# Miniprotein binders against Probable 3-mercaptopyruvate sulfurtransferase (tum1), part 12

Target 1, 298 residues: Probable 3-mercaptopyruvate sulfurtransferase (tum1), of Schizosaccharomyces pombe (q9usj1)
Amino acid sequence: MFSVGKKISFILPIKGVLQKLKDNAQKTVLLDATWYLPTDTKNGKKEYLESRLPGAQYFDIDEAKDHKNPLPHMLPPADEFASYVGKLGIDRNTNVIIYDRKGFFSSPRVFWTFKVFGHEHVFLFPNAFNAWKTEGLELETGEPRTPKPVVYEGAKLNKDLVASFDDIVKVIESPDAAGVHIVDARAHERFLGNVPESRPGLASGHIPTSINIPFTETTAAGITAPKPEEDLEKVFSSHGLTDKSVPIITSCGSGVTASVLFAALKECGFKDVRVYDESWSGYGKRANEDSSLLATGP
Below, E stands for the ipSAE of ESMFold2; O stands for the ipSAE of OpenDDE; V2 stands for 0.75 times the mean of E and O plus 0.25 times the DockQ between their complexes.

## First folded at step 7 (miniprotein)

Design n6
Fold by ESMFold2-Fast, scan of step 7:
Structure n6 (fold): chain B 298 residues (1-298), chain A 83 residues (1-83)
Amino acid sequence: as target 1 above (298 residues)
Amino acid sequence: SDELLEVEKYIIMAYWLFELAREYLEEGKYDRALQLVNLALKYAHRAHELSKKYGHTDLAEEAKRMIEEIEKLRQEIEDAMQS
């Protein structure tokens, strides 16, 4: 359906980023959210210190977390989130533009985190480094800026964007009554249970009733950018996700690539999308102790 | 036009880098402030060159005013480095 006005996307091309940098009504903060799996030898903070988009601050998902929870990258309490982003110079009115060096891998996790705490003006800049260099713009190097801390007010966890283990259990115990689709973003062989998990102590397989849509089906040029909306519509329709009013919970290994699916689904107009924050890092441990929580195969 | 967007790109970046250079100056990071003010000057000159080439008189005047303001900030940074 064609509308008189076009939909405004939260996914920005470089001209959209430049327009936000020009905005005098609201300050803009660029965030480098580069993160790598523990098995990777690369380090996001080290790469940030080597080069960044000019003025970018670093957002570390392994620091901005619930330090009382042993699982990776679990959402921090609202006051700790507010304190963390306030130190980066971010208040409630700040335009936050998030990028990562892979293009569209870990930045959606930080985007989701800001949305969870009620931040309105938050955007994604996929393929950022390639786009910046292609326009002939220089990167910043050397010691980064230390902004004056600001107070971030009104951070509150929006439960409509976060799924818990109890939410998953309600779906699998009564799938027809729940009316919710669980979508697993992991590679197909991990979903099937055919390969061991990289993290120790986790069962191999998936959440019962879940649909597998590897996050790479929603990205283009490898993982540098999301597919165009028309192509995302075809991906979701091919998996039976045709009713945009039906609630969806995304899951993956630890919530990072589940957030890629979150962004892609929201871009397509799905109305109710939650991320299962602990994902397989928590659920897989439970499933190792309780086989009723575990499915394997197609 | 595509030519207009090219000019606007350099104007936006010159303003962005000018503000960042001022913030680095306020933090006492003089070498960083100097690096960013020099990049701001480079982009402001590029905007001025392209706006003259393409006949965008208003943008050429804006870029010229930007060059003057960025040069003032560069002098402030250099003075701070010597003090």
Scores: ipSAE 0.811, ipTM 0.929, lowest interface PAE 0.8, mean pLDDT 91

Design r44y (from p1 with R44Y)
Fold by ESMFold2-Fast, scan of step 7:
Structure r44y (fold): chain B 298 residues (1-298), chain A 81 residues (1-81)
Amino acid sequence: as target 1 above (298 residues)
Amino acid sequence: DLTEVEKYIIMAYWLFELAREYLEEGKYDRALQLVNLALKYAHYAHELSKKYGHTDLAEEAKRMIEEIEKLRQEIEDAMQS
C-alpha cells in the first residue's frame, strides 16, 4: 500500500522496462551503449546495426566525447552532448533506458554521462538480451530508424559527479582531512603494478591511498548484471565502505568500469559518488613524471 | 505488477508506433516487419485474455488488432505507390 522511505531503483528488471513503455511510450528512448575494449575483435556499432531491442538508438562513447582531448572517451562539452542526444530523439523529459550486449559493462558509463549533464529520467537495463529472449520477445533486425531530432535544453555539467586530477591531488595530499575514499575498479594485478598497462606511456601502479575493488566483485554471472543490493552491501563493507555519507571517487583505466562502481555504489545508497573521468589513462602519464603520484603493491 | 497479457499489449503498442515511424521515413520493408510483429503480440494478448476470462483486456486487444491492421494496409498501399 504505502512505502516508508522506499528507494526507487534506476536499475530496471524487464518488468520495469515494460512499465516505462506502458506509462510513457512517446517519451521513452532505448539506448544500446555496447562498447568493447580496443583489444576486442567485436564492434558495438556493427552489432547494433545487425540487431537491437526494438526501437533502440545507438550511443557511441567514442563519438560522444571531447574531441579536443587526446584521452579516450572523455566527457564532451555540454553543448556537444545536447546536440548528440538531440539527434537520437532525446530531450530533457525523455525516459532514457540504457543497455549493453555484455549486460552490465559499458551501459553504466552512458548512465553516468546522462546524470553528469543533469538528466533526471535515466535508467539501466542489465542482461537485456537474455531477459528479452527469456520473456519470449523478439529483437529488431535490419536497418534502424532515424528519429526526428529534438532540442535538448539546459545541459550543464554537474561537478558533484565528476572528479578532476586536482580533486585527486587534494585527497592524496591530505587524506585524513579530505575524508574521501578513492576506489580503483581495475584488476588487482594492475592495481599492484605487477603487470604493464595495455596503453603505452602509463606508469604501473595506483593512486596513493586508493582502495582496490575490481568491478567484477560487483557483478554477477561474469559481467552480465550487477549483484543484488544485499550482496553489494557485503562487498563494500568488506572493503571498509560502511558509512554511506563518506564521499567516494571511482577510477579505472578510462572511466568505463569506474562507472560500473558508480552505479553499484548509488544502488546501495552512497550519497556522494564521483567518477574520475581521466582515470588511469590520464593519471598514469602524470605519475611517470612525478613519483609522489604513484603507489605500488598492496 | 505486469501480467503476460499486459506484456503483449505493451509490446504491440510499442511496435505499432515504431512501424508508423518507419512508414514516415519511407522504410516500408522495416515498417512491414514491425507491424507484423505488433499484430503477432496483439493476437497473443487477445488469445491469452480470452483464455483467462479478462473481457476488458480482450476488447482492448481486439481494438488494437483492428488499428494495427489499418496501419499494415497503409504500409502495403505505400509500397504499391
Scores: ipSAE 0.827, ipTM 0.937, lowest interface PAE 0.7, mean pLDDT 91

Design y13l (from p1 with Y13L)
Fold by ESMFold2-Fast, scan of step 7:
Structure y13l (fold): chain B 298 residues (1-298), chain A 81 residues (1-81)
Amino acid sequence: as target 1 above (298 residues)
Amino acid sequence: DLTEVEKYIIMALWLFELAREYLEEGKYDRALQLVNLALKYAHRAHELSKKYGHTDLAEEAKRMIEEIEKLRQEIEDAMQS
């Protein structure tokens, strides 16, 4: 039974996915958003071409990007986003269900991207391959279908979901007056500055004033699924995030795991959550030139 | 609540539509893979609906099997041309 006034979750169990596939009122497109760190030997596009949930299209965060920006997988301009998803058969009324092969790693990045451009009907399917197999359902293999292109109208960037470097600087320059929490999703040792960054030219440390909540504190069974809402509430409150009206900016290495925190915070009812798109991949370069931008230690 | 019968009906219909789309693209091996999976699920839905006495769902699954078999024949015919 749905209670009046409760928010319906955008994180779907397999029964929710099946219900969307049954829905004749709105077209559904499944998206495989599998992405691996550059240091990983696996490739998401290669794995997608071998197998997928039946009918899934591939969303490549390294193709759906700002091609004028040298930083990894920065948000594309609205017209390029519209063109990219239109080729996948997605219009503004499409139900978009996003999964990834790790379970709950890169799919939140694509979820956030759709929300940024104003897409209403977008959902996450964590632990997708395990859930699919457990229900006795088979994967699709071989060459994927090429969908008929559609026109995606009305894409526009929602600045309420995206933080810029200038937004970060405003918090750092006046932390007490800003009333914003910056939350860093990276592993604790990276946050402390105790280990070098794998990308060249980046400082080791974190954004001043930021709180460290490694994204793995918000996931269960490794990184295959988000924790249940009640456990997420305990994680966030243990780090001092008790007022859900206080704005939060999430950050990580390049915006991927910052989006895992975005999804977890939104599931817990936090009202104002933005992702710092360039994250440490951009900020860490700036911090090499200006020590006031860099903190180390706890 | 979705039942096992409804799960297989949903999947059979989803795969049937995908098989039709692959056929339209001329990707016959892909269309054949998906239409065979659709048939497998439609037969499972029919078996379970008969077992549990869901007469309406059994009739729906039977009609689905017939339509999926017609699509499979269209795919096989296209592969021979």
Scores: ipSAE 0.826, ipTM 0.933, lowest interface PAE 0.6, mean pLDDT 91

Design y13w (from p1 with Y13W)
Fold by ESMFold2-Fast, scan of step 7:
Structure y13w (fold): chain B 298 residues (1-298), chain A 81 residues (1-81)
Amino acid sequence: as target 1 above (298 residues)
Amino acid sequence: DLTEVEKYIIMAWWLFELAREYLEEGKYDRALQLVNLALKYAHRAHELSKKYGHTDLAEEAKRMIEEIEKLRQEIEDAMQS
């Protein structure tokens, strides 16, 4: 059916975070998912070790990955995910609230990862440090706590949230029959093929048939928060994404900002959204070898 | 909706539990830092609840202060051992 605008949001303001702590502090874990591009001088783990929201554990997308895959940040196997989050004190019933220091940049990647493995109670806290400061609350500093490990049971990859290269190929070979929109979160100049990719060996351009919605069109105050739902709906509608039942696959450089689009689309009630985990880091190499995989220009 | 009083009550309890966890790990300086912040928020909650006439919340905040002070004493005692 058609959305009537009523729904429960997984994006929490600070009062929502406080409500979770009030209702079930014993089963709530805050995660700092701060991550920076390789070209940035900042380091998320180093910053976490200096300060954090009180009690936060650190989730490292460069550690919680498929170590057999050379591509960056690829989803870990289900058992490795379970092992990793269990060491952070997270079990199947934990309320997981994820933030990052940029506000709304890398935290959606970790949110999507939890959803992929079937975690139900997972939430995003955008603009977290600014919101915390504005409420007059202090950060925790110094050495973080080490939680007692728990067993995470029932982690299973939900294929309905992850797109593979083969899924992309099916769309581009028969776009009308596939009935799927591919949405590219990269900056417009990268999408057009007008600037080189930072990683050597990748083609410049985009996946044929894909729509470019730079993730920054979905964020406010830079990249500190998502736009309000009403403004997100205007963004998606302006790009022709009006039917919320049509499947969407999001893509970017390595899956981080594709997850920002995932979160924004889900917030607007889009029913079927998958993230292309490889994104351009994998596809761009294939496109160098096969020109039928590559489009350039608008 | 959460009030300013409830915000400080929630934060005081959260920090109290974190301080206890740090104490169990033997990270006494971290435990002391968090228990002191918990106590600060508990006093603020007590002050505001009295100011606005929320007698039940004032009683909860007073009980919190007593529990947090007890934990702070346990941390200080551990630091001296």
Scores: ipSAE 0.829, ipTM 0.936, lowest interface PAE 0.6, mean pLDDT 91

Design y8w (from p1 with Y8W)
Fold by ESMFold2-Fast, scan of step 7:
Structure y8w (fold): chain B 298 residues (1-298), chain A 81 residues (1-81)
Amino acid sequence: as target 1 above (298 residues)
Amino acid sequence: DLTEVEKWIIMAYWLFELAREYLEEGKYDRALQLVNLALKYAHRAHELSKKYGHTDLAEEAKRMIEEIEKLRQEIEDAMQS
């Protein structure tokens, strides 16, 4: 006889958040990672300044970025990441719990960013505002606190979590030899090339060989929470992702919803998942110049 | 499972620490708002722990109320000086 041990999830229900606050309040930081698409009229920073989970700091993916790169919210250099999170009161040993106001939309991007720079104690709190309200807990309003800066030591980019354009090219030139699945998190009509991209200068279509799994297929109640693990298994299996040892590269428009797929795949035990940081914002420009990089239709 | 009482104790402590941080920053109105919320939650924890016979939690909540009231006095004193 044998039993399967339960893995400890990095996705926390409210009881898990409360347990972290109970066990190590002085080393716990809550992060509001709310971000909206450029076409949305809402602003995450403005909403954070009005209200937040008590004590939450704001993590802005458009500030914590490579300022020398013209593409949106590309990963910052390790020293700039360290400086940015140090100002938020985060050091190497801090328990970082990340939420966003949509529930499970932009928080996975910040989660992935912390994992990329080697942070161990990082967690996601989906459906945070609804869960907080349901427990009878009040939000903090008004001017936020400014934590005392700390030094974040040992930030180093883990290349095992980040895919480059060259990694994509290796897959499309020899897909059978590469043994990697590229998964595109964009809406199906964008993947097909049937609708124009909102960002200027981008081709309409997808990376050759890529599989389309819109990130909304992995979320529940709209985009407020990830689906339960059992349902995620069915989603991935229906697209042929049955071998959890096969490497996967996730992609989307600019790396935000590709990180939703990253979190869902990791929750299901996929061992090797990388996010293509540029995603379509970089690749789509290249595809305009080189048609061999572009696929359209199903 | 975390008990209902324990939720209020955890949150009272979290808000108490945040109120102290606001006090250190000189954001007295914010410190006062959070210390009052901490006190509200600590009282709720004390009431529920007594109702359900959780003696240790009731004593912890009572001690917490005393410490939160002390911080509130410190905040009020700072606002006047």
Scores: ipSAE 0.828, ipTM 0.937, lowest interface PAE 0.6, mean pLDDT 91

## First folded at step 8 (miniprotein)

Design q1 (from e17l with D1S L2P T3E; at its last look DockQ between E and O 0.79; V2 from the best seeds 0.79)
Fold by ESMFold2, look of step 8:
Structure q1 (fold): chain B 298 residues (1-298), chain A 81 residues (1-81)
Amino acid sequence: as target 1 above (298 residues)
Amino acid sequence: SPEEVEKYIIMAYWLFLLAREYLEEGKYDRALQLVNLALKYAHRAHELSKKYGHTDLAEEAKRMIEEIEKLRQEIEDAMQS
């Protein structure tokens, strides 16, 4: 959001978070969106149950999904999203502030999910635990609160924020006429096709016409926070992304790090950014069965 | 340093609200933990505001301490039942 005399970012420092907690006009809910790869020994839900920012609720990316789809983390139906967040005490008038313990990794996926279903007052708090402790504030421990369920009304998928496989095919078939940039957030070796995918049945390579911006190029201090906006603009311009009106579709392995790019692009004022929710998990299977969908190399 | 005082006032208020929620759920040990932390922050805010001459914030912190102490008494009373 932009206000007179000041640019306001959806990426909040701790002072902005405190201001939201002070606001009496709208309820605020802090969400812990910590998620780890299945091969990781750490467990986000377990960590949440042990400690959290005071009052935080847990948003489980692997629970709030389309359970009828075998692909990982696919967006749930709108009514199931509404039911899920309503059980967390979130209605349409709730300020939602999302963090994850890695800093800026899985919280953008949850941010994007809220945006997709029309929730406007949603914000990111990167580097949350370090910022909290630096300010001398204590974490909450022990049994977390159980919020009173509320009704979430008006959840409706915004197709302007989601790309389908058909959208990808349209770009591939007429790249000059489409005028759309497909941006892959995966590590460079996976993009090139030099390393097999960890999930079975997936081709090694990338979507034809796509460019590679590994999501770590947009983060600072590892993955604890996004780079400042000035530096993000340099990252994007170095890859030819300078026109803020150009449509962009982000992709990755399963839609998590593509959402990091989504947030970074939106912070820089790009107007038309969509996430390809299937990402390589769906596309790579198709490309394994149809080589016309597969590109490799630079 | 009004920002430092305001930080503690905001956090005291936030923790007070959470403690009330825990009390309503019957989670008295949790409610007591949070109300005591709220009181700690409110006292810190009062101390700093007095030290630096922020009289309006000092009065706000004092009123907040009184309200938090009332809630703590409610929680302690509920624990005895």
Scores: ipSAE 0.724, ipTM 0.914, lowest interface PAE 1.1, mean pLDDT 91
Fold by OpenDDE base, look of step 8:
Structure q1 (fold): chain B 298 residues (1-298), chain A 81 residues (1-81)
Amino acid sequence: as target 1 above (298 residues)
Amino acid sequence: SPEEVEKYIIMAYWLFLLAREYLEEGKYDRALQLVNLALKYAHRAHELSKKYGHTDLAEEAKRMIEEIEKLRQEIEDAMQS
């Protein structure tokens, strides 16, 4: 009887969050990772300053990035990540519970980031605000706490979780040999190339051989939470993703919603999932210059 | 349910810890706000535990109330100094 060890889900309901607080409150940090598209009028940092889960710190994906790279939201160097989270009071042993105001939109990106740098004790708390309210718990308002800085040790980029442009090229040059699925999280119309890209200088279309699974197919309405595992499995199966051992690379516009897919796939037990960090912001530029990199239609 | 009681105990403790942090930072108003909320939850836990006959949880809640009240006094003293 292979005791399928109950994989402790990294996705926590409110009961799970409370359990973490009960077990290790002093080593638990709640992270507000609320982020909105640049075209959105809302600002995550401003909203955080207005209200948050009690004691939550803010993780700003616009700050915690490689500032030397012109592409949006590229992973920071390991030392910069360490410095950034250290200032948030997070060390290697900290239980990090990440949420966002939408529910399950930007928090997966931060989750993925922590995983990339080898953090083990990181979790997602979907639909945090609604769950909090439903349980009759109050939010915190006013000036947030300034955590005591700590030293984050051992940050090292795990390349197994990050796909590069070169990795993508290898797949498209030998799709049958590679046995890798590239999954695009963008809207279907963007994938098809039927609509112009909002950013200048980007081609319209998708990576050759890639499949389209809009990230909204993996979430509840309003992007509040991931779909239940059973439903996720159906979604992935419907797109031909049945073998959980097959390597997957996720992509999107800027690397944020690709991480939603990452989280959903991981929840379903897919073993090898990488995020193409450049996503279309980087790839689309290249494809604009080289048509061999571009596919349109289904 | 016992779970409901535990929820409030957990939150009371969490807020208690936060209040201590704010106190250490010299943010007395914030500390006071959180400690008052902690007390609210602790009292709720105590009431519910008594109502439903959860003796162990009731004692835990009572101890929590006492600890939070001590912290409240410390905050208030700090505010007056």
Scores: ipSAE 0.856, ipTM 0.948, lowest interface PAE 0.5, mean pLDDT 95
ESMFold2 (binder alone), look of step 8: mean pLDDT 90; pTM 0.893

Design q2 (from e17l with D1E E4P; at its last look DockQ between E and O 0.87; V2 from the best seeds 0.80)
Fold by OpenDDE base, look of step 8:
Structure q2 (fold): chain B 298 residues (1-298), chain A 81 residues (1-81)
Amino acid sequence: as target 1 above (298 residues)
Amino acid sequence: ELTPVEKYIIMAYWLFLLAREYLEEGKYDRALQLVNLALKYAHRAHELSKKYGHTDLAEEAKRMIEEIEKLRQEIEDAMQS
């Protein structure tokens, strides 16, 4: 009887969050990762300052990035990540519970970031605000707490979770040999190349051999939460993703919604999932210069 | 599954810890806000535990109320100084 060890889900319902607080309140940090597209009028930091889960800190994906890279939201160096989260009062042993105001939009990116740097005790709390309200719990308003800085030790980039442009090229040059699926989380029309990219200098289309699974297919309406595991499995199966041992690389526009797919795939037990950090912001520029990198249509 | 009583105890404790942090930061108004909310939850826990006959939880809630009230007094004293 292979006791399928109950994989402790990294996705927590409110009861799970409360349990974490019960078990280790002093070593738990609630992390608001609310982020909106640049075209959106909303601002995550401003909203955080207005209201948040009690004691939550803010993780700004626009700050916690490689500022030397012109591409949006590239992973910071390990030392910069460590410095950033250390200032949030997070160390290697901290239980980090990440949420966002939409529910399951930007929080997976932060989750992925923590995983990339080897943090073990990191969790997602989907639909946090609604769940909190439903349980009759109050939000915090006013000036947030300033945590005591701590030292985050041992941050090291796990390359097994990050795909580079070179990794993508290897796949497209030998798709049959690579046995790797590239999954694009972007909207279908963008994937097809039927609409112009909002950013200048980017080609319209997709990575050759890639499949399109808009990230919204993996979430509940309004992007409030991931679909239940059973539904996720159906979604992935419908796109030919049935073997959980097959390596997957996720991509999107800027690396945010690719992480939604990352989380969803991981929830379904896919073992080898990487995020192409450059995503279309980096790839589309390259494809604009080299048509061999570009595919259009289905 | 966490009971409503346990939920309120957990939240009271969480808010209590936060209130202490705010106090240490010198943010007395914020500390006071959170400690009052902590008390609210602790009292709810106490009431519900009594109602349901959960003696152990009732005692825990009572102890928590006492601890939170002590913190409240500390905050208030700090505000007057």
Scores: ipSAE 0.843, ipTM 0.943, lowest interface PAE 0.5, mean pLDDT 95
Fold by ESMFold2, look of step 8:
Structure q2 (fold): chain B 298 residues (1-298), chain A 81 residues (1-81)
Amino acid sequence: as target 1 above (298 residues)
Amino acid sequence: ELTPVEKYIIMAYWLFLLAREYLEEGKYDRALQLVNLALKYAHRAHELSKKYGHTDLAEEAKRMIEEIEKLRQEIEDAMQS
């Protein structure tokens, strides 16, 4: 007897979003996860307050963080995550559909955050505003609603989705029979060490043994959407990533674009993918103080 | 695959739910804005379903229009209290 293991994608086109609403509108929350680099003139919360997909709530990655950690955007404690999303009307059984105004940039970080805390019903909606407009659907403007807070139960950090600095050190110092690939989502010149990092006190270069897949290799039309799965598989295979069972740790500057790679890898069926939450903001500081942690060049 | 009629039915219901939440918050102008958009989509669904011969969807859209109009009246009544 034959069986076919066809997965259901967590990356939804607008028709998939509408299908979720058809199936259970009452248990669905749309999240605007728009975030811009500090050097950008735009502000995601300001844009959300001006317009949004109807009923969308705003998820702020700079509020939902570990406030006791000086590194940017570090995962919040589980109880603080639970309190934060509960105020957005999200409980453990809520279908959460996440978009960002750039298309496919900061929403994967929020997707990963939900996955880390064990939320199963979470999805990505790339290129949401353009797709909404193309379907002739209106945005919501004016003062946004304030959802009734709910209790979020059972948030617990899943260590299988998060890598620490100690995990990175074990990879570069202690070889495994299966091997672990560390994949750097940063621009190639930053990986090579050819340009200084924008954050002060960071070495220029990369984690020894890591490979570079700039996250833009996985996106289409700039950063508006991920490439189709078949094209993603070609990107990964061209970098030697063909065995879906090999453990992968993604890294970048601060964990945002590493999460783009996380989502792309999971879409392609890679089974064991973790994000190194500190990324270069933590590692690069250590490597600046200890050059044995630093590699440069190809 | 979703049809254009089904798209408008789904969106009318979504906006109806949001309008009721705004009504509960006492944000009557916002509730009225959303219930009117819900009604617009429900009417589009009704007209398209009749044009294309989708009898079951036409009856569903008609029932939705009636429920949305009841909510609009509730909102308008709350605005007068």
Scores: ipSAE 0.710, ipTM 0.907, lowest interface PAE 1.1, mean pLDDT 91
ESMFold2 (binder alone), look of step 8: mean pLDDT 88; pTM 0.865

